# VHH binders against Guanine nucleotide-binding protein alpha-13 subunit (gpa-13), part 26

Target 1, 348 residues: Guanine nucleotide-binding protein alpha-13 subunit (gpa-13), of Caenorhabditis briggsae (q4vt39)
Amino acid sequence: GCNSSSLNKLQVPEVRASRSNTPASQKSSDQSYSHIRLLLLGSAESGKTTVLEQVRLLYKQHFTESEYFHRRAFIYHNIFKCIKSLCRAMKMSDIGFADPINMGRSQSIIADEENHYGIFSKELAEKIKCIWADKSMQSLYARRSQFNLNDSAAYFLNNLDKINTLDYKPSDRDLIMAYVPTCGVQNVIFTASNQSFQLFDIGGQKIDRRKWATQYEGIDAIFFCLAISEYDQKMNEDMVTNRLDDALKLLETISEEPMFATTPIYLFLNEIDVFCEKLDVIPLSNYRKDFPGGDQDDALDFMENLAVAALGKRDKSLYRVYRCIAIDTQMMAELLSTVFKDIMKRKR
Short names: E, the ipSAE of ESMFold2; O, the ipSAE of OpenDDE; V2, 0.75 times the mean of E and O plus 0.25 times the DockQ between their complexes.

## First folded at step 12 (VHH; framework vhh_lunsekimig_d3)

Design k37 (from k31 with R30K Y31W; at its last look DockQ between E and O 0.79; V2 from the best seeds 0.80)
Fold by OpenDDE, look of step 12:
Structure k37 (fold): chain B 348 residues (1-348), chain A 127 residues (1-127)
Amino acid sequence: as target 1 above (348 residues)
Amino acid sequence: EVQLVESGGGVVQPGGSLRLSCAASGFTFKWYALYWYRQAAGIERELIASISSGGRTNYVDSVKGRFTISRDNSENTMYLQMNSLRAEDTGLYYCARAPSGSTKTAWQLSPSEYQYWGQGTLVTVSS
């Protein structure tokens, strides 16, 4: 007789999770301070990064230590890149140095394949300084547009002694003048006129149209930077395409994008200072056959008209055009204030 | 801080001459258009002359041929040379700077759009 001992199924009491009536958390009216979302666009070296830095500066965005470190590294790199570029340009132009000793220094810099992201050796710094101070080099620098030298090169090279220190921390001006390529999407949240804004800088990524649909959804306004001084410059990628033309094409593309059909575009005709300086030595008519001629004002008007034309059939109410010097903090402060007020007015 | 300070006003007889100055500070002077306004008693402030950053000048018809606007970028100063002054030229003269980034011409700007005004300098043309 197989006494099937009825193993009493210990009914593990279903611990009824007492629905603790957690009191209805007061919907903190997360006043979802709905950020006004701004997209910052522009060609490489258009000054878009400078605009971003100005926004950071003007609206008390503090850089993290990491950000300072990164920018510092890029400043060193850019200084070296600039001087190397100048040395190469000297070599290519078969222009001799005023001081023959600088030839050897120049060769040394050209041969240096190291990326310099930190403090230069005393020797290297001295080489750079001597080369930069050379009269022939300075003459070449006056024609820097021919080899696409950064406009900030002189600023940093002139300040090398201040920069090339162990405890170097970029000044606000250094940060404004530094060209730091945007890697990826940079986002800056700031408050202006009691409104929260979020500014997106999309780095040199080929604006993949496919990605636009998802990444740019909900953009309230576009900031487009156009360096009008680039009328004589070619793209580094192919050394054929005119930079201004490329930028205008980009503007056209953006303006015609269905996603942005109702998105206001704030166009910053940037680098009017560089532009005006260039006009004295590099006639606009040499590069723009459609320029009827004239003085500085005519040339500026012409550039404005080109930019407006690139906006195409966009409703006039959906774009604003400004002339600016992005590196001028005072100018940018006033300009940005005006722009933000306009944006807020539109949202109302 | 942006400042505009007018000077050079005074009393002058009809047919006389006066030179006004506007000293500017707190901004990069050479990149801004500048304007002279005047306000006669009981009359609204009116634009009388403009000078672009590039030095292009414009005048209201009433002052054409008599007034000359100029600028010295090295001194951050704008001038108004007034010749052949008339009684109707009597008023408070103001200098103004263009708003940053503005692409509007002098005639497209309303006085209310200007952020910076001087205190004015009084010009009295009286026999």
Scores: ipSAE 0.845, ipTM 0.954, lowest interface PAE 0.5, mean pLDDT 87
Fold by ESMFold2, look of step 12:
Structure k37 (fold): chain B 348 residues (1-348), chain A 127 residues (1-127)
Amino acid sequence: as target 1 above (348 residues)
Amino acid sequence: EVQLVESGGGVVQPGGSLRLSCAASGFTFKWYALYWYRQAAGIERELIASISSGGRTNYVDSVKGRFTISRDNSENTMYLQMNSLRAEDTGLYYCARAPSGSTKTAWQLSPSEYQYWGQGTLVTVSS
């Protein structure tokens, strides 16, 4: 999520720009009272934007040319941020590059403060490719979950030659794998199982939360995304607030909101792949003193219980809990089908 | 498309051994719990073994110590090693995959909750 001032920091051609700096009731919705209305919530980087994109993909939503242009810009930005993060991780690991020339390239990448919303220069593309191909970098990348990186980094880096062309058009998979910040209110109307749905995705950044509880009425269900892998992560905004704690406070706030007292919450415990892969290197007990220890299954159960505890006194009939990997399209197709059927059953 | 294909069934004498395989495709195998069910003639399918994505195993009492469930994530294959086979082990053996998103154990799921089943492989124990 972003506010209107954050939009002014982007250096992207104005092919498509958000006109909203606060959500109004049912922005962009047409005949909202005739749809099953869903509110998509979660902290920044919880995976809620990916859930929105999975809905768009799975339920035959098409992107406009301007949407592809804006998404393409963030794909370049994501690639650069990924390689920069990996270069920083190499520096902190004190394991030199297999090819010493890549040390200089890496230092150049770390020092580069550009956002890179467009095609990379030939020089920059070569630096990225050479660093990525380095055997020491590949060895570090095999441990990527320790840096809270998922499969998307390699996905883009392995395809750089295809992506770094003037005629590149993102595939559906590219759009799922890329992080694009949510700004303002996004609204998707779709049909699943002969039922019309409307999904609202509003900004999830800390500052945007002041408006969540007051902007929507007539919501039939809430989708809440919680990235359980972030138990060791700090908020980018202040670098001190624990991301998991912040997400749990948000969930508690939503669960306690009087306007949602009878609104079912569908809780998506996201990033189980990253979570499970980093447990053996970054023990959960170092960050959660209340975790009694155990194997991967015990840790997953603990995270589920922690999320359910944040729901407080909410009746068990008014929530469902799911484990997911939002970037896994087959998993999400099956999961969302189950969820929409459950929502439809409740309306009977 | 999602597929589960059992193999390795056959005819064995009591006390013999047999190894079943379940080859999986169309999903990210590593992140799903997997299950073996069996169906004897005239009765409903019963869950006999489970293995979580993390490798934790559970068995029904009648097969504990005789059957071993395992998985090879690099080959997208689950196995059931069956030793000390008995006549009552005769039946059609199915593999199943946990429903996406489920937080239920195999023992909490009903057969109607699974979206995918294998075709089964027949195990006959006779003498």
Scores: ipSAE 0.753, ipTM 0.924, lowest interface PAE 0.7, mean pLDDT 83
ESMFold2 (binder alone), look of step 12: mean pLDDT 78; pTM 0.768

Design k38 (from k31 with S53F; at its last look DockQ between E and O 0.84; V2 from the best seeds 0.80)
Fold by OpenDDE, look of step 12:
Structure k38 (fold): chain B 348 residues (1-348), chain A 127 residues (1-127)
Amino acid sequence: as target 1 above (348 residues)
Amino acid sequence: EVQLVESGGGVVQPGGSLRLSCAASGFTFRYYALYWYRQAAGIERELIASISFGGRTNYVDSVKGRFTISRDNSENTMYLQMNSLRAEDTGLYYCARAPSGSTKTAWQLSPSEYQYWGQGTLVTVSS
């Protein structure tokens, strides 16, 4: 006789929601602190993510542990990706290492199919350091524009010993320098000048125009990042399309979008430092036949004019152009302050 | 903190020469345009010279050919070489930095748009 032990139905007491007559709470004037809504746009590698990180750093100043973890993982991944890319570039260029031992190390890295989202083994870290320190590798790195290497690669590779620790926590500078692809729509709420802002980053998703109409209704301003240093670079997707041209086309598309007809555009001509450095080695005239020539200032003016031209028939009152180095926190602090003040003035 | 510190002022006879320095700190010096202003007694502060981060220089007509603005990015210092000094050059000389991100030329900027000024250095041209 199998004694059917009466599983006492734990009567989850129906928490009778006592209708506590909480008195008519004073209409807290929900000063619906209406967030000023900002849309962050730019091509891949334009520095838009860096701008987002600067906003976070300067105005939100609180990263969650999860955010740190995620960024840390990407930093490791990016370091490995960069060194692997460099090794591949060396191989493709048929350039030998100054130290022949680095050939074997390079081959090992190229053959490594792991993503490496965490601390490198001591062996791997040593390989990376030795390869990076190689004079031939450094020479190749000086020509990194030829194979679209991340501009932050040197920063992280130079700091590998600090990064490759068990207790590694990304510094503010690490976070700024890290390229973290935006997956989906990122939203950052922050306060500047006693105004609440909401910044949206739509990531690399092909801006489906159809989705734009519904998702981006009520945008008060657009931040558009343009890496002017990419004049000599091609898109990774097809290795044919010029990155700058693509970015300018995107700017044109955005500027001509009816939904943004009255939306102010703040254009950030980013990476002026990289641009200026490149001009010394890679003449702008080689890539831009329409450049009449001149010095660094002429080249910058030319880039500005290209960008302004991409804005098309947009009223001059509805755009602002800035030259910037997105990774420069001090510069961005001042610049963003100016921009936010301008936005607030427009809303008045 | 952004700082600009002028030095090199003094008393000089007409026709004499003086070199002013502006030592900068707290920002990426290389990528900012810099300016010299001066203020004579009873007169508004006036822009006299500008230098871009690319090294392009501009001068007001009154100092053209006599003054030379220059910069040393390695030392984070801007200079103003003043030659053939005149009594009218007497005044307090100020160093200023361009606002971050600004695409405005030196002449398009109003003094009120500058966030950072030095304390100034006094130049007296007297016989």
Scores: ipSAE 0.843, ipTM 0.954, lowest interface PAE 0.5, mean pLDDT 88
Fold by ESMFold2, look of step 12:
Structure k38 (fold): chain B 348 residues (1-348), chain A 127 residues (1-127)
Amino acid sequence: as target 1 above (348 residues)
Amino acid sequence: EVQLVESGGGVVQPGGSLRLSCAASGFTFRYYALYWYRQAAGIERELIASISFGGRTNYVDSVKGRFTISRDNSENTMYLQMNSLRAEDTGLYYCARAPSGSTKTAWQLSPSEYQYWGQGTLVTVSS
């Protein structure tokens, strides 16, 4: 994908239409604009792209046809990758399908190496539907937190008939539920409480300290997304690095960066739903020996303390910590409203 | 639209019992802590009980042992079972939901930080 260190990047359909937004590089040369400038950071799977989509939805951003085409392509890809992942999980768990015919369908899905950026053939769509409807598959899916899956898989698979049409246009919820790895910089200009904001989502770019000084001067606040559910997950790029540890190290690096020494960090501890459901079956103490034990509240407090520790010596006035579920639009509406008001208060 | 609707109030004798309900809608109930507040005439609203989304409860000393807060995530409803009622329990009872994103305990929040309040349900304890 676009922010991966791997040479095996996803094939990305070309985005045909430009936005009316000013790109980040042009902003370093423009001395007189009036936007409050926000930098959105986090690992590739932190939910930061979902935060961007929530901003677009909640603050009336309009998508071009090219942007809808791009999102649509990844929705098909996500559906296929999701059912393939579930089929692999069935095989690895030695769980037989309730209908034996689905075993052959499952093997066909696992063997299919195509990316599927467009509508599915009638045959493939039926195969996916039959596998998804299988009672054994549904039982496996009920344990989805063990695979770090949220409700988005069922959401798309249950709506396949509507999605698998030539005139399909993603709904607002479709855009929120989909993971879309973005190549390049996304730049959204919006108005909240009569104040203009500009939010930069830097996908696929490695942070380079020298380039930070020239490209990201004038950042008024940082949004940092951290998926706390990843305490048991390894990085796809290697099979060794713990995802949570990597995310905490990135946060530490950002917090210690001299360019951001006075820049407030708004930390979003994301995926509290997956985290809390996972605790029942994958104890936190198996991965964090420093966790003293306790209930879900104790585990959440522990994760918050880990994140605050990663901020190091940063003054308490220069960060805020929030718990969230980025795919929950009502929660994010309330949270973002609070955050934008806090940012405006600091600027006064 | 987020709504919190209190019910179950009434007139009861000292030593009696009432069960209050707070029906919630417009948000994902399961992932929010919930609270009961009480307001006597001429007094600021006071927090009396809290329940985390995982079921951990806490109470102010004046109701501890007499009141029980609970939640039913399948019905999107919080409850307050009030036993051994006293005259000083008379007042309007409000439910509240933790602010989105908050990491504060109920005891660290002020009433001005809540986004949603209902009309309350009146409890009158009199002979």
Scores: ipSAE 0.732, ipTM 0.908, lowest interface PAE 0.8, mean pLDDT 82
ESMFold2 (binder alone), look of step 12: mean pLDDT 78; pTM 0.771

Design k39 (from k31 with T28Y; at its last look DockQ between E and O 0.85; V2 from the best seeds 0.80)
Fold by ESMFold2, look of step 12:
Structure k39 (fold): chain B 348 residues (1-348), chain A 127 residues (1-127)
Amino acid sequence: as target 1 above (348 residues)
Amino acid sequence: EVQLVESGGGVVQPGGSLRLSCAASGFYFRYYALYWYRQAAGIERELIASISSGGRTNYVDSVKGRFTISRDNSENTMYLQMNSLRAEDTGLYYCARAPSGSTKTAWQLSPSEYQYWGQGTLVTVSS
């Protein structure tokens, strides 16, 4: 999405993946012969919900009409929040619009406090299109990684006319590019290489060790998503706590949890595209005094080492580290295939 | 569909030069490390050069100073400029892409870890 700071706070229609929002709805006495059970974790805006959506699409899970409606609502919301964020960035950068009329349109967008979960009025759609087409805005957007934006913003903004229709139904790519918060606990049951898997996504719930001990016992592997691009980002809730530090603390907590002591952790170091693009303008050393300096490869190695350090004394055989771009379906198809094969090999 | 297509091979005299190209499609080229491998008759494929997504290069000792790997992210193409060619450089040249998600260096990878291989481009150094 276009605005990374608040999307997980939204109150929208509940979405269910294939089975249920309740953990482990399967028969417990026969659990050893059912599914390989995977727990998907990560802090807010880590990209874990995109990983869930990739699994749903790559393994041909059915989306209900309610799920399409939920995704569509967030697409409108994301478009509006994205153009609003870009308008604010234009103002803060003291960059003038190429067409002066767009200044007034921009101020109108910035002042609009509606959430916009539905089709835009003709007037609003025109404002968005005119602002987006402005040559100065396009120049600003070329530097989008500095605002922690990825390719999804242009993807939706370039297709506004298609999207802003009464009968719009999101495509597979639209579903991947849209960031949607997960409500409640949900899961996906799927088959890869003749093996049944169940992937649990914990969304909207506080991390609660009592719940984990009773409801997530028997987890075969953990997928942990960590957005490395967040090294310069602050938590929306307090605007003080660094998002990367918070995510690393969560990883440390998971790694030290006794119930997961022998559970392999598959780390997905996400948003490498945004990370690599922003390094030249937002130096990593400004936020990580422990970074010794170097080129892009040194920065990537540093982030990998930082994540591994958060695992503490966990045996090297009980984790794997991957670099990813969760919105890249080709990369995720290849990566997930590799990961599922590794998990099956460990299970016998 | 991911594709890696090598070209630019041919016949050259010892001491001569060739420039190989690897045209890539079906993936976000910019964010992958890329490699050149060489396979002589009766020998397994060997890594000869690597280039990271950030442009950092490495070479096996036998080609250092003679071969230059480069990339053009705008054309989704990797290159290998080969100078001062020798008879032992004769072989089939392959480009390879780092496996998705990999944190390994080129020399930590084995040929079995790569998901895609092209047909290669033949380089013959004849006297």
Scores: ipSAE 0.737, ipTM 0.910, lowest interface PAE 0.8, mean pLDDT 83
Fold by OpenDDE, look of step 12:
Structure k39 (fold): chain B 348 residues (1-348), chain A 127 residues (1-127)
Amino acid sequence: as target 1 above (348 residues)
Amino acid sequence: EVQLVESGGGVVQPGGSLRLSCAASGFYFRYYALYWYRQAAGIERELIASISSGGRTNYVDSVKGRFTISRDNSENTMYLQMNSLRAEDTGLYYCARAPSGSTKTAWQLSPSEYQYWGQGTLVTVSS
């Protein structure tokens, strides 16, 4: 008689909204501190999530344990995903490892189908470290744009010994550098300059235009992140569409949306650092035939002009353009301060 | 913390040369435009030279051909080489960093828009 141990259904207690009948009387002047509502938009990998994390870090400054746990899990997952991607790229490129022993290690990682949301075994961590330290691997990494590797991969792989501990708690820098896909709509309420703000991140969901009309009513400003470094990269979905072009098209779509006709757009030309570094190795003219040529400043100006062009006929008073490195907390602190002040001035 | 520290000021004769330095810390030096300002006695602070993150330089007409702004990203230091100094070049010289995210050119920025200034270094050109 197989005793069917009754898996106690953890009844998620229905938080009965206790209708506390608090008496109607005192018209407390609910200064309904009306939240200024901000919509955060951008293509995948544009840095929008990083901007959200910076806002959290700078203005909310409180992560829940659950949030840490979740981010920690994603950090481990991303580390493994990155190294696996690198190993696959090595295999596909028919590039041998500088140390032949790393071939076996690489094969082992490629064959590993586990998601690894937690601490790596000592063996696995050692494999990852050895592979990452390989000179041929490093050479491949220098060309990471060819296979759309996360720009934060090196950061985490270089810090694996610090991360791969039982008591690992993500640092503020780890949280900023971590790519955590936004599932659904994330909302962050924060206070800046004595004003309450609500920032909405709609994640990777295909902006269903129909849903936009109802869900985004009352947006006071749009934050749009554009990774200008993606000029040489293709979309993962089809491996044909240029990421920058796709992002610019999205910007155009948003700018032309009637519901946003009077909504200010704050455009963040993100990943200036990555962009500048790439220019030295990957000429912009190879991907943008409309680029007349020039130096780094010319290239940056060109990107800015592309973005401004995507804004179309939008009144100049209804957009601001900033160059940024979203992962730079100091820069973002200063930039966001400026942006929030501008938003508040507009509401007056 | 963002810091800008000027050095290299001093007393020099007309026609002489001086090299100023601005040591920067607390920010990603490579990705910011930097500026030299000067302030003569009784006169408002004026922009005299700018260098972009990409190394593009601009000068006010009064110093053009005599002063050279440069930067060393590896040392997080900006320089101002001043040649053929004149009495009118006397003043306190300030280093400034561009506001974060700004797309404005040096000449479009007002002094009030700068968040970070050095303490200045005094340059005296006297016979």
Scores: ipSAE 0.834, ipTM 0.950, lowest interface PAE 0.5, mean pLDDT 88
ESMFold2 (binder alone), look of step 12: mean pLDDT 78; pTM 0.771

Design k40 (from k31 with K104Q T105K; at its last look DockQ between E and O 0.84; V2 from the best seeds 0.80)
Fold by ESMFold2, look of step 12:
Structure k40 (fold): chain B 348 residues (1-348), chain A 127 residues (1-127)
Amino acid sequence: as target 1 above (348 residues)
Amino acid sequence: EVQLVESGGGVVQPGGSLRLSCAASGFTFRYYALYWYRQAAGIERELIASISSGGRTNYVDSVKGRFTISRDNSENTMYLQMNSLRAEDTGLYYCARAPSGSTQKAWQLSPSEYQYWGQGTLVTVSS
């Protein structure tokens, strides 16, 4: 969906990445095969997909026509999933729509089971616009952090007229704001600071299997994305397991993995915008009894300490911790530049 | 493009007041900590005040009680209200923004870690 943990994900299978049958010794030269190899990890809701998109846009900027078509399709899908999720949230409201006509429109949206990978009909586009403009819906959206929504929903919904045209081509911002699921193994080769990098995205949770480890031999650094805003969220699969606890357990597993014992971990504490907005209405202490209280700075420090604790006995030289908003391109450009320079210093 | 533009400096008598402004653009202002530095002739820039994204403030002892840092997220502007000015407050005043991703506190950062500096605004406290 619209980068919200409350939205249903696309139903494509998640697969473990594999590198088949080519010995590393068959690479043609040091420069050709001296890529610094990065592994991107995190849950599907962590923002790691957005980090991948930021790398694509900042360092590999020329998408093929096919790649733009693919992203465009998911933008329509994301808009529909976002408004459908908001309609479902409004249905649970005691107040209802400010304009009663929007109730019928909302019921129509909720009942619609199509995926909507293309331009909306005039009728559907009008329903979406009218529902979004409703004053009660806007009041609900103002509390969006309670649904773990970031700004991407409003971003697309406020721009529907521009987006819902036959000649629409996604902007760089549109590509960052949209959720496009990882389908299979993705490798991105790019150059930063005169050094070649290769970033692997596997899009799965099967990293605790030893067989996966042999597929990703020679990893120089791990990017681990952790969405700190998810302290109040449950896993979709069971609606019992806390998402933050699950993500911390995954981080612990990675940090304890013998094949990564000397591999630096670059930890991205993501969604600090949603986290900070949420604190006043959903106190952290309600979900983390070990949080002693305090202001926003105390809460951020606490979350950073939780993440560092999950790294266990890992030497301080083998990790870095960063705060980020993965959908913020300026922040990510600066942060990634810093990270790549730090990685390069370690290799020298 | 990220910009930090200081203003509000001038010449003032000892005991006087000035209000400095730092207008920011090109980044998501609300989610960054912000800092005031000053530089007297022949001395390295020194941190004098900080304000976190959540509004928590901190000051060096030499200005505490006399200077007040604040921020207006709706105007993307940070302020420094300077009261009871002294001759030793004379210098060029710079605003700075936390490096992206940083978890370090302001006093843990060196001036070389900041990516953006403006031209500064000159404060002269005569006699």
Scores: ipSAE 0.735, ipTM 0.912, lowest interface PAE 0.8, mean pLDDT 82
Fold by OpenDDE, look of step 12:
Structure k40 (fold): chain B 348 residues (1-348), chain A 127 residues (1-127)
Amino acid sequence: as target 1 above (348 residues)
Amino acid sequence: EVQLVESGGGVVQPGGSLRLSCAASGFTFRYYALYWYRQAAGIERELIASISSGGRTNYVDSVKGRFTISRDNSENTMYLQMNSLRAEDTGLYYCARAPSGSTQKAWQLSPSEYQYWGQGTLVTVSS
């Protein structure tokens, strides 16, 4: 009798949005510390999740064990996904490894159909490390924008030995660098400058305009993340649409939404670091014919102007534009402080 | 903690040269615009030079052609080369950093917008 060990399908707990049906009852005069409600928007991989994580970290939001577990699982998954993507890219480019042994290792990784949401075997970890350390692989990685590799891939791959432990707990930096897709609506309640804020992140859902009316009622401000570094990248969904263009279109849509006609937009031009680095090897003029040319400052100004143009006819008093590196905690601390003060000033 | 530390001040004769340094720490230096201010006795602090993250420089008219602002991102240090010094250049020289997220041209910032200042270094031009 072959005891079929029931591999317990780790049911990713559907974070049921607990509809706290708080009954409408008692008008108690409690000074309802009315939360200032913030909506976090941005294209996929714009850094919006990073901004959310920064808010959590900076304003002392404690992660539950479940949240850590979930993020840990995604970190492992992302590491494997990244290395697999790199291996595939190597194969497609017909670039050989500097060490021929890595070809077999690469093939093994490509053939591996497991999702790997947990600790890697020693063998797998060694394969990953060897492949990553390969000089040809590193050369390919320098061109990672060509195959839409996560910008955090190097961070995690470089830290694999620290991560691939039984007792691994994501560090604050790991959490900031991790790309965790937002499933559903996430909210974070936090206090800044003696004011309560509620930040909503609406991940992956096609912003159904019809649903907007009910879901976004009472939003006091919008945080919009725009990854300016994506000027050379295409959407994964169709491999045709430029990511920056898509993001700008989204910004335009949001800015023109009647519901948000009086809602201030705080625009975060994110990934300045990646953008500046890319400019050295990938001229902006190759992708933006409307760029008149110039130096790094000119390019940054150009991106800012594109974003401002996407805001359209919005009153200048109803938007703020910031340049940022979302993964820079110190920068974000200062920036968010400024933003929150501005929001509070507007509510007065 | 963000720190800016000025050095290189001293006494110099008219027509002389001096090089000031501003050593920065506690932030990602390469992505911030930086500024030199000076304050003469009895006079308000004035902006004299700026350098963007990309290395674009601006100067007040009184120092154009004489002063050169520069930065070394590898050393997290900003410099002010001062040539042809005049008695009027006497004062306390401060370095400042742009606010995080600033999109404004470096020259457009008011002193009140700066979040971080150094302690200053004294430059005395005297015969």
Scores: ipSAE 0.833, ipTM 0.945, lowest interface PAE 0.5, mean pLDDT 87
ESMFold2 (binder alone), look of step 12: mean pLDDT 78; pTM 0.775

